# Miniprotein binders against Ferredoxin--NADP reductase: the designs that were tried, part 41

Target 1, 346 residues: Ferredoxin--NADP reductase, of Oenococcus oeni (q04hb6)
Amino acid sequence: MDNEIFDIAIIGAGPAGLFAQFYAGLRELKTALIEATPRIGGQITALYPEKTILDVAGFLGISGRDLVNELKLQTDLVDSKTFLNSEVTNLKKIASHFEIEINHHASFLAKSVIIASGNGSFSPRKIDVPGSSEAEQSGMLTYLLPGLSEVADKDFAVVGGGNTAVDYAVELIDHDCHVSLIHRRDNFRAMESSVTKLKNSRRTNFLTPMKITGLSPKKEKLEIELQSVPDGAVKRVSVDRLIGGFGFTASSRTINQWEEFPEQFNQGFLTNEAQMTSIAGIFAIGDASIYPGKSDLIATAFGEAPTAINQAVNYFDPDRGGPQHSTSLNKKEVFKHDRIKSRYNS
Below, E stands for the ipSAE of ESMFold2; O stands for the ipSAE of OpenDDE; V2 stands for 0.75 times the mean of E and O plus 0.25 times the DockQ between their complexes.

## First folded at step 21 (miniprotein)

Design jj5 (from j7 with K14R K15R D54E D55S V82T; at its last fold request DockQ between E and O 0.52; V2 from the best seeds 0.64)
Fold by OpenDDE base, look of step 22:
Structure jj5 (fold): chain B 346 residues (1-346), chain A 93 residues (1-93)
Amino acid sequence: as target 1 above (346 residues)
Amino acid sequence: MEVVIRVEIRKNGRRKEYYYFVDSPEELRLILELLLELLEWENPEEVEIRVRAESPELAREILERLREILRELGFRNVRIETRGNEITLRAER
């Protein structure tokens, strides 16, 4: 690659990285967006494309896919450079710049780095019970929502007690499915409104406090063996599919190999009020960032992205001055976008 | 296998560039499918695709697939430049 020095290298093309790319473009920064996978959208595209997101400001419920699409459309307003299928295999400080190695073969130079990698590579927390492997192989056990066009009049089970399981259950009942929600406790660690929605739905059956003890794939149905936590009583239920809603584990395996390795807490990088990591010139945003009082929300990541971009500018070019207010986008060009034309001409 | 695909599009007066690094034939197939989806979504007026491959034969194979993709998407006036293992396609709608 040409001896191109970027102002900012953004690692991860999830929601945080996409918005950071856009905002950096508004500031006329030479930015590289670097994504390990061949797809834009990060976890949302990979794991939650059909999930309705309610807690992003300005949207009255938006699907994961649609949110990513809106973020992509926003990037149409700026120049962009995106590297896909590009795993950052090393990060090294070279004089006043960072060298970002990709796939052990290519490298970039940047004045600053923003880590927007989320929690890393995602693997579902698997159900490990007798018959789980067979159920997974048959497609009767999954860890992602199926295409919602295919779910009509099917009986689902969802196992888990966090937002993942509750969100899956909500999405399924909104598509006229019957859902058996299995959890080892009566209390869910999820958004209260979502739990209330499930409780008020005739389509939701709560199987609590219960644990899965076995799975038996049959020709048309998955038989789930359940055990009551308090008394050990055995119950069996038959469903079309079981969805594992235990969430995902992140692997930071690649990041741990970087020569420049910021301080971590859990699976995130410790950041200050400037979104800067323990290494000056390296920032983190979204799920890649951790600080006291953080809310792990996409909405939070959207606030963190401008902060990190602005502070990156202050780091490599302190004399550039404050963010020019969004007045630099020629409103006439923004309104020429076909989607905006359709919205205002209808 | 070492293949680099660069896609440059112009949309609403802005320049968008996408790079793909390809290390296997399986990845190449996937990336070509995703490139179709990308170009369909972006719906640019103009596209430039540059391919660097490890061999002229592989570059030619990718070229033919890219020509099909561009045709399917309704691009016209496909211009091709070949320089060893590097191919450049330019097309307009």
Scores: ipSAE 0.739, ipTM 0.926, lowest interface PAE 0.4, mean pLDDT 87
Fold by ESMFold2, fold request of step 24:
Structure jj5 (fold): chain B 346 residues (1-346), chain A 93 residues (1-93)
Amino acid sequence: as target 1 above (346 residues)
Amino acid sequence: MEVVIRVEIRKNGRRKEYYYFVDSPEELRLILELLLELLEWENPEEVEIRVRAESPELAREILERLREILRELGFRNVRIETRGNEITLRAER
C-alpha cells in the first residue's frame, strides 16, 4: 500500500479470494487482498454464516462460517496482507503495472490483478424516514451486523421481512442480545427454521405488522416511532441500535467506471482457460469469471484460483519456475501449527 | 477524518497484516468493534497496531480504545511509540 509493488492484487475476500491469497503465499508471491467491507470473510461472515454447503470437496457438509474460518486458518501458513473497508474504484494500466485505486483516495501498484468478486460492491437498501440520517450519523442505525464480542444483553431492533433481517436477528440472539424484529407484515419471507428459532426465543420481540415512521437518537438510546399497519396506532420503543435488514443491491456502476474494464458476458468477465480476461494481466475467478461450461460453485472457484495464480506468474515473470507440489513444502513452522501438529503427531 | 489502522500479527513464523481504512466516526466505531472480533479469533501472542491519524486528539481517542481492546484480550506490556503522524502499539500476552 505504501510504496511497495505487489505481484498480484486480489479483489474480493470471499472463499475464492481467500484461497487465492493462500495459494499465492505457497508460491511465495507478494499479494494484496482487497475487500470492500470492513469484515474479513466478506458477505458470508456477515449475512449467512450458518448456511450449510454440501459440495465442497473434503467436507461432509460445512457451514459458510466454518468454511471461511478454515480458509483463514490456511493463511497462518503464509505471509498475507489484507485491506479491508477498501472498495476498488478504478483500475489503470501504467506501463507494465496496474494501479489500483480505492475509495479512500489511496492507491497501490501490482504486476497483475485477479478479480474474485462479482459486480464489485454491494450497497445496502436504506431506511428513509424522519431522523434516519441523524440516527445513522450517531452510529445507532447501521446496515451490517456490529462486532459481536461484547453485545450480550444489549437491545437491538432489526427491520425487514426477508432472509437478511431474519439472519441478523438469529445471529444477535445467538450472542445473547434482546431483539425487536420489526416488519410491516406478520409473515416473513425467510427460512422457516430460522423464523421458528426466533419465535421460540425469549429474547425476541415481534413488532408486526408495524412500520417505522421516525427515528430520534437520544443520549444513550435510539427512540423508534412505530405505526401499526392495521389501525395506525403509534408505538415507541427504545433500543441501543437499529439494523436495517432490507438486503443489498449490486453496485456494478463502480466497476463500469474502471479505466481497465474487461469484456463481460451475463455480468461476469469472459475468461479463457488461463482465467485471463480480455485485458492481459487481469484474471477473474469465482463469481467474477464466466466461460463456456462454467459451473458457479465454490468448488469450481477453488480449482480456478491456482490456475489464475500460476498464469499470472507466467504473465509477469515467465522465467520463474512452475508450481511445485505442496508436499514438498515441509518447513518447521508448518509443523508448529496446533492443528497440523496435533494431526501429524496423532 | 482519515485514519489508517494496520494490525500485524505473527503466527507460525509468518506475518499476517490487516489494514483498515476509516473515513468517519461511525466507521471508526464499527471497525474498532470488528478489530476486537479479529484479534479474538486470531488469538495472537504478540500484536503490533499502527495508527495514522490526522490530529493528536483523534490519535489519543483511538489509542485509548485500542488499549481497552488489548487489556480485555489479556495483553500486557503495551509499548507506545510515536513517529511523525503515526502511533505504534506493541503488546504481548
Scores: ipSAE 0.728, ipTM 0.929, lowest interface PAE 0.9, mean pLDDT 84
ESMFold2, look of step 21: ipSAE 0.727; ipTM 0.927
ESMFold2 (binder alone), look of step 21: mean pLDDT 85; pTM 0.862
OpenDDE base, look of step 21: ipSAE 0.704; ipTM 0.915
ESMFold2, look of step 22: ipSAE 0.727; ipTM 0.927
ESMFold2 (binder alone), look of step 22: mean pLDDT 85; pTM 0.862
ESMFold2, fold request of step 24: ipSAE 0.720, 0.678; ipTM 0.929, 0.910
ESMFold2 (binder alone), fold request of step 24: mean pLDDT 82, 82, 81; pTM 0.834, 0.835, 0.829
OpenDDE base, fold request of step 24: ipSAE 0.591, 0.616, 0.594; ipTM 0.883, 0.889, 0.881

Design jj6 (from j7 with E2Y V4I; at its last look DockQ between E and O 0.52; V2 from the best seeds 0.66)
Fold by OpenDDE base, look of step 21:
Structure jj6 (fold): chain B 346 residues (1-346), chain A 93 residues (1-93)
Amino acid sequence: as target 1 above (346 residues)
Amino acid sequence: MYVIIRVEIRKNGKKKEYYYFVDSPEELRLILELLLELLEWENPEEVEIRVRADDPELAREILERLREILRELGFRNVRIEVRGNEITLRAER
């Protein structure tokens, strides 16, 4: 790769990283966005693209997919450079710059780094019972929601007792599915309003307190063997798909191999009021950032992104003037975008 | 196997660049599908794709697939340049 020095390297193309890329573009910074996966959108795209997000300012609810699409549309207003399928395998300080190694093969130079990687790589907690591997290979067992456009009147099972399982069940019933919710206890460790919604739905069958003991993929349906926890009674149910809703385990395995490793707490990086980590010139935003009193919200990440960008500029170019208010952007160029014209001319 | 795919698009006077690093044949198939989705979503006026592969035969296979993708998306005037193990495609809507 050409010996290109970036002003900022942003690690992670989730909501925080996408908005940071856009804001850096508004400041005319030479920025690289680096994403480990081949897809933009981070956890939203990977885990809950169909989930309705209610707590992002300016939206009366927006799907995860639509939010990522809106963030991508913002990036249409600026020049951008995005590296996909690009795992940051090392971060090294070289004089006044950082060297970012990708896939043990390529390297970039940057004046500053913003970590927007979320809580690391997410692996689902897998169901480990007889027939689980065969069910996963057949696609009858998944750990993510399928595309919801053609799921009406299908029979799903969701297993788990936390927010992940309850959220999956809520999303499925909102798309006219039938859901069998399997949990080893009668009580769920989830948001009470969501559990109440499921209890009030005729489309939700509670299989509690039960555990899965086996899976048998058949031609058209998955047979689930269940055991009652209190009495050991066996029950069998047949569904179109089973979704494992035990949540995800975050692994920071790759980040732990960096030569420049900022101080971490609970898989996030400790940051100050400038979003700076323990290493000068390395910042963190979104779920990658931890500080006292933080709210773990996408809305918070959107506030942290401009802060980190502005403080990064102050770090590598202290003589560069303060952030210009976005009001200086030529509105006429923004309104030339075809998708903007369609929304404001109606 | 090592392949770098660079996609440069122009849209509304802005330049977007996407890079893909590919280390396996399985990843290559996935990335080519995702590239189709990306180009369909971005719907650019102009596209330049550069492929660098460690194997010249693989580079040619990728080229043919990319040519099909560009055709399916309705791009016209596809120009191809081959320089060793680097292939460049340029097209316009």
Scores: ipSAE 0.655, ipTM 0.897, lowest interface PAE 0.5, mean pLDDT 87
Fold by ESMFold2, look of step 21:
Structure jj6 (fold): chain B 346 residues (1-346), chain A 93 residues (1-93)
Amino acid sequence: as target 1 above (346 residues)
Amino acid sequence: MYVIIRVEIRKNGKKKEYYYFVDSPEELRLILELLLELLEWENPEEVEIRVRADDPELAREILERLREILRELGFRNVRIEVRGNEITLRAER
């Protein structure tokens, strides 16, 4: 944001990027964690926060949401800087540094870069009906879950028939919202348990088979015009908010428009044993990285993150020395955290 | 650049900073809702929020919403400094 130079810019705040941020903080590195979406968690938070993951070491099953929450708690132990709603739109080398352009207009410098996102960005599939642009500009139509702190008893509509729409509806029901679920078919292409939960909730109103044909923002409510798919009969409903749940698509190849664009294979950047790409000083981890024998698992990414961080240090500051074991760090500072204190002083 | 919101909190002797880039007015409602969610999660005793906007009217609207957010979270000592397009809120509880 100024003439500040970061040691490492980490692109993507999914599990791999979050762990990299924490580990770099243990090494007392100055980092920028950059996330294109307005929420931490990347793809997991945006697409499937309720999915249970069985193969994250140390957890006997953990939801995507809970995993992201645990990773966020680790950053309480370090200094951190996180840039949200921030898409990296260009990467270029300037002297011994990299210039990272954010949203086509902001920029800052870093000595090295770690790409921790397999895809540059995801764009929501948008509804295009009369009134949709006005509804979106008013904030009554969105394509991401809202902040959930003060939504109880509000009326939401969710449109779509896949996991995105069903997961949005479940999350809203879990926060005591009323949800009208709109879909062109009576059947949903989503997890059966989630659909069953919605069917068993008095807070869910199924508006199927119906399609949206128009949107009219009023002063306090959004009016939704619906048509029955079989017979064209018109119905109108009024809600506080409409959320489009049509899923996401890769918006573009914005990464391949970067001036410093590393060599790719099968949508991953080729990396060596140091997690370094074809461009010196640029590293990749998690789904962004591909190499012989790669397994695309969160567990693998958690091992790759410390390697990339330590090798980035070797790249820009080889005299700094090797990594320090976390058990050798100042225990008094680490043990100040209430969660750690409760385990230590039970 | 449309709006930049910087949130600084202190936790466990460490400084956590969050930056939100808001490039369009349609995103602003969502971003402010998520900022409330973030502050509720972090549950800080002290917070500094710095807002830079290219429109003074927009900056005032954001200020009032941020004051409401801080009040909802139980902050009663909200100090505000306005310098053109930049607003700084500091609060403790």
Scores: ipSAE 0.748, ipTM 0.934, lowest interface PAE 0.7, mean pLDDT 85
ESMFold2 (binder alone), look of step 21: mean pLDDT 82; pTM 0.828

Design ko1 (from j7 with K16S Y18S Y19S F21S W41S; at its last look DockQ between E and O 0.46; V2 from the best seeds 0.00; counts 0 for: pae E 15.1 > 1.5)
Fold by ESMFold2, look of step 21:
Structure ko1 (fold): chain B 346 residues (1-346), chain A 93 residues (1-93)
Amino acid sequence: as target 1 above (346 residues)
Amino acid sequence: MEVVIRVEIRKNGKKSESSYSVDSPEELRLILELLLELLESENPEEVEIRVRADDPELAREILERLREILRELGFRNVRIEVRGNEITLRAER
C-alpha cells in the first residue's frame, strides 16, 4: 500500500539535513528528507541566500545559495527521496518504528528519525480564501518562484506589498513573463529601484488597492476574484499561476504537538555524544541539538551528521556494521550517477 | 550583535508562534520585512512580539520600527514592556 518504510527520516533540508542525506546514501540507507517549504536550503536560502559564509571547511568563502547547490550535487549522487512542502505534524512510536505524519493527513514509517530543522522550520504564509486549497492542490497557487527556464510568456499574478512580492515580480518580468501585482494598498514597502522597474515595464499590471476574495481553478487558468479596498467593487482576472509573496514564518510550533517530543534545553533538543535525544531512536543535529560545549556552526553540524547516521544504524540494525572510509567504497555501487568524473575530470 | 525575535499571533481563536535569531544588520532588515509581510497577510486579532537585543540603541530602533508598523497596519492599544534587554510589544485590532 501507500505506507512506505524508510531506514531514516530526516526532518529539515538545511545544510545539516542535506549532508546527513548524502552521508546516509554512502551507507546505502533508504532515507526520506522532509522539508516544510517548497525549497531546500533552510534558513540560509530563505533569509539571506547571498550571505558569504567564511567558516565552512574546504571553501574560501561561499554564499549560502552556492553552499546549498554544492550539497544538492552531493545528494543527487545517491538514491534518496526528498519531500518538499511537507510539514511534519506528528511523530508517533509504533512498535519498533516511528510514524511520521505529514500535513495532518499523509504518513509513512521510519526506523529512526533525525531532527535537522535548526531552531524551527520555515512555512509560507498562505492565502486563506474560498478556493485557495483547491488552487494550491492544482499547482496554480504557489509561494515560491518556479524554475525560471519554464516561465517565459506565462501570465502570473503575485500578491503582496513587500520585498518578497516585488522581487518575485521583477524576476518574472526579467524572464519575459506578464505579471499582475496585487496589493491591498497603492504603496509598496520594497526597494525603490525595484518598484520603479515594475512601474516602467509594459509587462506589469498593478491591481491596487485590491484584495483577493476568491480563487477558482479552471482547466488551464486560475480565476482570481478581487475586491477594490475603498469601494468593494468586484473584478475578476485570469492567470496561469498565482504566487503568494507574503514571505515565510520560521517556527517550531507543530513540533511541540508531536506525541514523541524529546526533552529540550534552551530551545534545543538535549542530546548525548551519539546525537541521540531523550527518546531512543530520535537524534538531533545542527541548531536543533544542544549539549555542553556546543557551537552552533554549519561546520559542527557537518561533523554531527555522520555521527547521528552511524548511531541510528547501530540503533535499528547493529549487524550492518560500523562506518567505512569513503575511499574503500565502490562508487559505481553507491552512486547512481557518474557526475564525479565529469566534475573533476576534463 | 545578537537579536532574538519571537512572535505570537492569534487569528480565529488559534495561536501561532515563531522565533528568529539574527546576527547581522542585513538579516535584521530581512526579518523585519518578513514580519511586516506576515502581519499584512495574516491580519491577526492579537500580536505579541518579544525582542531581545544586547545593544540598547539597537533595541530602541527595533522597538520604534515595530511600533510604527503596528500602528500603520491598524493595530490599536499598542503596549510596550521593557524588562532588561527584552522588549515585549502587545497589540490588538
Scores: ipSAE 0.000, ipTM 0.299, lowest interface PAE 15.1, mean pLDDT 79
Fold by OpenDDE base, look of step 21:
Structure ko1 (fold): chain B 346 residues (1-346), chain A 93 residues (1-93)
Amino acid sequence: as target 1 above (346 residues)
Amino acid sequence: MEVVIRVEIRKNGKKSESSYSVDSPEELRLILELLLELLESENPEEVEIRVRADDPELAREILERLREILRELGFRNVRIEVRGNEITLRAER
């Protein structure tokens, strides 16, 4: 890996981390966004993608999913790198820099670190049945949607009963896939409109109430063994891919294993007025930050992100000067040319 | 409505913790159901659930629902501790 030194490493791709990445881009900082999961949006994506958020400034109401999408679109305007599936397993100070270890294998170097991990690292809930490990290793079992460019007419199975599973099923049918939706109950815990869309689709097969009891990867297909919950009847279904849609769990912070461990209170990091932790050059924002009088709101996290970025700059480059107002920024220089021309030139 | 649910599970000597902030009854239903799915999928040896609620009646309702979940999943030795507005459930498999 190229000995690239980042100005800022942001840990966690939740709302706070995404906005910090965008704002760092507006400051022309070399920024790495590091996310343990294969998805952006943190707790919003993991738990409440369809929740209407009313208390974010500038929106009359926005879904969690739509907010994450808008934040992602902002980050696409700036030059920044995002590393998914990258759990920060160690944080170490090396001279004037930090080494951020990922998955016990790779490392990044940064001048400063912003912890935006919320209440913990999220991991997908895994299917634990005979053959699950082999199916995951073969890529026939995944916990995320694949690239959807070449999935037309493929047979997918999605397992789960919540919004995550229903969302995956909806996305797959919208890309002309066939979907077998597996759930241990007839009732889904998802937005009724999405469930109705699936019920009205000829591409959706409901395998309810059933549980997965085994997986058998074959050369071209995954065989799924299912058991009926009420009567124990066994059924087998063959698909191209199974997607685990049980959502995400917050794991106990691998953060507790970091060599550089900031002071914590109630599972957050204690921060000062600069959003700096007990360790100089390490900042925390959003649910990862604790200070007296904090409001635990996304709106607050959006205020903390610029503060942390600006104070990080002051930490590693005190001579760079203060932030410029966004109105003074040359949009043509800061923004990647191709997508913005259409919305801002009308 | 302010409810915080913390879940610690122990599986194969590893601990994992999940924390959920709940602001609506609909969200509470979703979280309790996510918790059922977590406990069923992870199949932990031990579980500790802490519930903090602003309403004591709501805390009791959550407690009863969690007891049902733990029973349905085959957990044994369900212990309940109540300290002020915080309820702790511990169970073993």
Scores: ipSAE 0.014, ipTM 0.311, lowest interface PAE 8.4, mean pLDDT 83
ESMFold2 (binder alone), look of step 21: mean pLDDT 79; pTM 0.787

## First folded at step 22 (miniprotein)

Design kk1 (from jj5 with E26Y; at its last look DockQ between E and O 0.49; V2 from the best seeds 0.67)
Fold by ESMFold2, look of step 22:
Structure kk1 (fold): chain B 346 residues (1-346), chain A 93 residues (1-93)
Amino acid sequence: as target 1 above (346 residues)
Amino acid sequence: MEVVIRVEIRKNGRRKEYYYFVDSPYELRLILELLLELLEWENPEEVEIRVRAESPELAREILERLREILRELGFRNVRIETRGNEITLRAER
C-alpha cells in the first residue's frame, strides 16, 4: 500500500465521494476512496439508511440505502479501490504528490486529493457504566448498526433518545428484530414519523423512563441492569446485543492536525470555481466545500464531483485534455451489466 | 492490534477492491458482520480475501468466520493458503 501512487485520493464515501469515484473511473483514473466508517455511504448508511430523500433529481423519493445502492451499481462499470474503517489522520505534501496517512499506521501517495466528507471523522458517544468495557470487548455492545443479513428474530436493545437511537431501532424492526428502546425520558428527540412507527410495532418494547446502571455479558446474552428514573426500581433484561445510540462527536479534530490543512470558512473548506481549496491540488466537494451561493444538497455535490475530477486532471496532467464522457468507454463492456443488458436484450 | 482485510472481487469483467483496517479487537466482530453484508451487496462471481493478522490465533479465528461467510453465500469450493499470520481465501461460484 505505501508504494502505490493514485491519481486522486477521495476522502469520504458518502454520495458525493461515491459519484466522484465512479466518474473518475469513467476517466480511467486510478483512485482511492477512503471512508472513516466501516460502511460505504458515510453518515447516510451509518445513521439513517431508511430516511426518504425528496430532492435528488431523477427520483420520486429515494431512501438513503437505495441511493447508496444505485451509486454502488455505477461502480460496477469501472475498477475501484475503497478503504473502509480508514480515517485520514494526516495529509502531507511530498514533492509533487500528497502523502495520505491512514489510522496513524499506513500511508500512500496521490497526485491530488478530493475532500468529500464534512467535519472529518467522528467517534461515537459511549456508555460508561459498570461492565460496559467487558460488554464492548465481547462484541455485545456496539455503537453502529450490525450487518443486517442475519439478525431476524434476535433481541436487541438500543439506548438513546435522539434520531440516532430511533433510526437504529427502526432499521432493526424492519429486519424482523425485537427491540427494547431505552431512554431516560418518555419523550424522544427524533422524527415523529419514526417514533410513531416504533409505537405501532409489536416488535418494539419501550423501556422509558429508565437508565442503564450496569452490563453483564454472559456466554450468549448480555444482561442489562436498568433503573426506573421516577422511583429507582431495578429491572433486568437479557438481549443478544446492545447498540448505543447517543450520536457522534468530532474525533479530537483530526482534520485540523493535517500538515496540509486548507483554509476554512464556517466549517467548510473555501473553494473556487474549480472546487480547488487554498492548497493547489486539494479540492473539496459536497458539504466539505463552501463558496458564495453554495447550497448544501446532494444534487449540488453531484455537479461538483465531475468538476473537481476534471480540474484535478488539469492540475496533475494538463496535457491529458478535457473531460471525457461515457462514449469514452468500451460500449460492449458497458452493456454486460445486468440492468443495462435487460434494457438492450428485451 | 493491526489487522488488514483485503477483499478483491470480480464482477462483470471488473475488479473491485475493499480494504478494512481493524485497529482494535472490539471492532472485529462488527467488521466481519459488515463484510458479509458487503459480499451480499456485491454478489461477486469470484472473491479473494487476504488477511494480515498479528498472531496465528487471531488469524485462525478470522479464518473460521470467513469460511462460514463464504459457505453462507453459496461458495462451495473455498481454497485456503496460510503463511504464518497471513491467510488468503479464494472462492468462486
Scores: ipSAE 0.726, ipTM 0.929, lowest interface PAE 0.8, mean pLDDT 84
Fold by OpenDDE base, look of step 22:
Structure kk1 (fold): chain B 346 residues (1-346), chain A 93 residues (1-93)
Amino acid sequence: as target 1 above (346 residues)
Amino acid sequence: MEVVIRVEIRKNGRRKEYYYFVDSPYELRLILELLLELLEWENPEEVEIRVRAESPELAREILERLREILRELGFRNVRIETRGNEITLRAER
């Protein structure tokens, strides 16, 4: 690889990393976007492509897939360099630069680093009850939404009490499914509007406060054994599929092996007002960043990305000055984009 | 297996580069499929693909698959340069 020194290395091609890549391009920075998987879009593409996102500014309900596509389209306005199937296996300081090792055999040099890895590698929190392995092997138990084109009038169960489970239930009822929502408590830790939508839907059956005690795959249906939390009463329900909505656990295994390891809290890196970690020149954004009062939202990550990039510039080139107003993109070039042409010709 | 695929596209006067690192035959198949999807989505005017493989034989195998992908996507004037284990394809629409 050419002895190319990047201004910024961005780790993770999720929403935060994609927007950071674009914004860095607007500032004419030499940027590398480094993604561990062979796919762009991070957790959204992997886990929630069909999920309707309501809390991103400027969009009236955008799918995860469409949001990633919009972010990709923004990158069409700038020069970009993306490394896919490129796991960052080491990060070390070399003089005034960082060396980013990928896949134990390749390396890049950068003046600064932005960690946009989200919460790390995502593994679903699995249901571990009698029959869970057989149900997972048969495809009757999943941890992701199926293709929504084939789910109309099917009976689903969703288990969980957070945003993941509630979001899955909302998506399923919006596609004309029936949903049994199973939770060990009557109260959900989810967005109130989503919970209200479910409560107002005739397609949602609340199985609360209940826990799953067993699964029995049948020929066409999954039988779920439930136990009432307060009284231990047993109930059985039959569904076409059960979706585990406990969310995902992140493994940060590779990050823990870095020579330059920023201070962590839980699964994120502690950041200051500049989005800088405990290591000068290493920043974190999105779910990779933790600070007091943070809202764990994609919308927040979109604010953090420009902050981190601007502060990275201040770190490696303090004399470059502040961001010129984003008006430097020639409007004529933006309007030449095929998608914008299609909007004006329709 | 060590394969590096570099894809350079030109779109609306901008240059986009994608790199894939491939460590297994399984990953190679997957990445070639994803590369088709990428090029279909990007819909560039021009494409350059560079492949570095561990052997000339593997490089040639990848080349033939890339030729098929480029043809399927409607690219024309495919130019190929081969230098041992390194292959470069250039195509235009």
Scores: ipSAE 0.729, ipTM 0.923, lowest interface PAE 0.4, mean pLDDT 87
ESMFold2 (binder alone), look of step 22: mean pLDDT 90; pTM 0.910

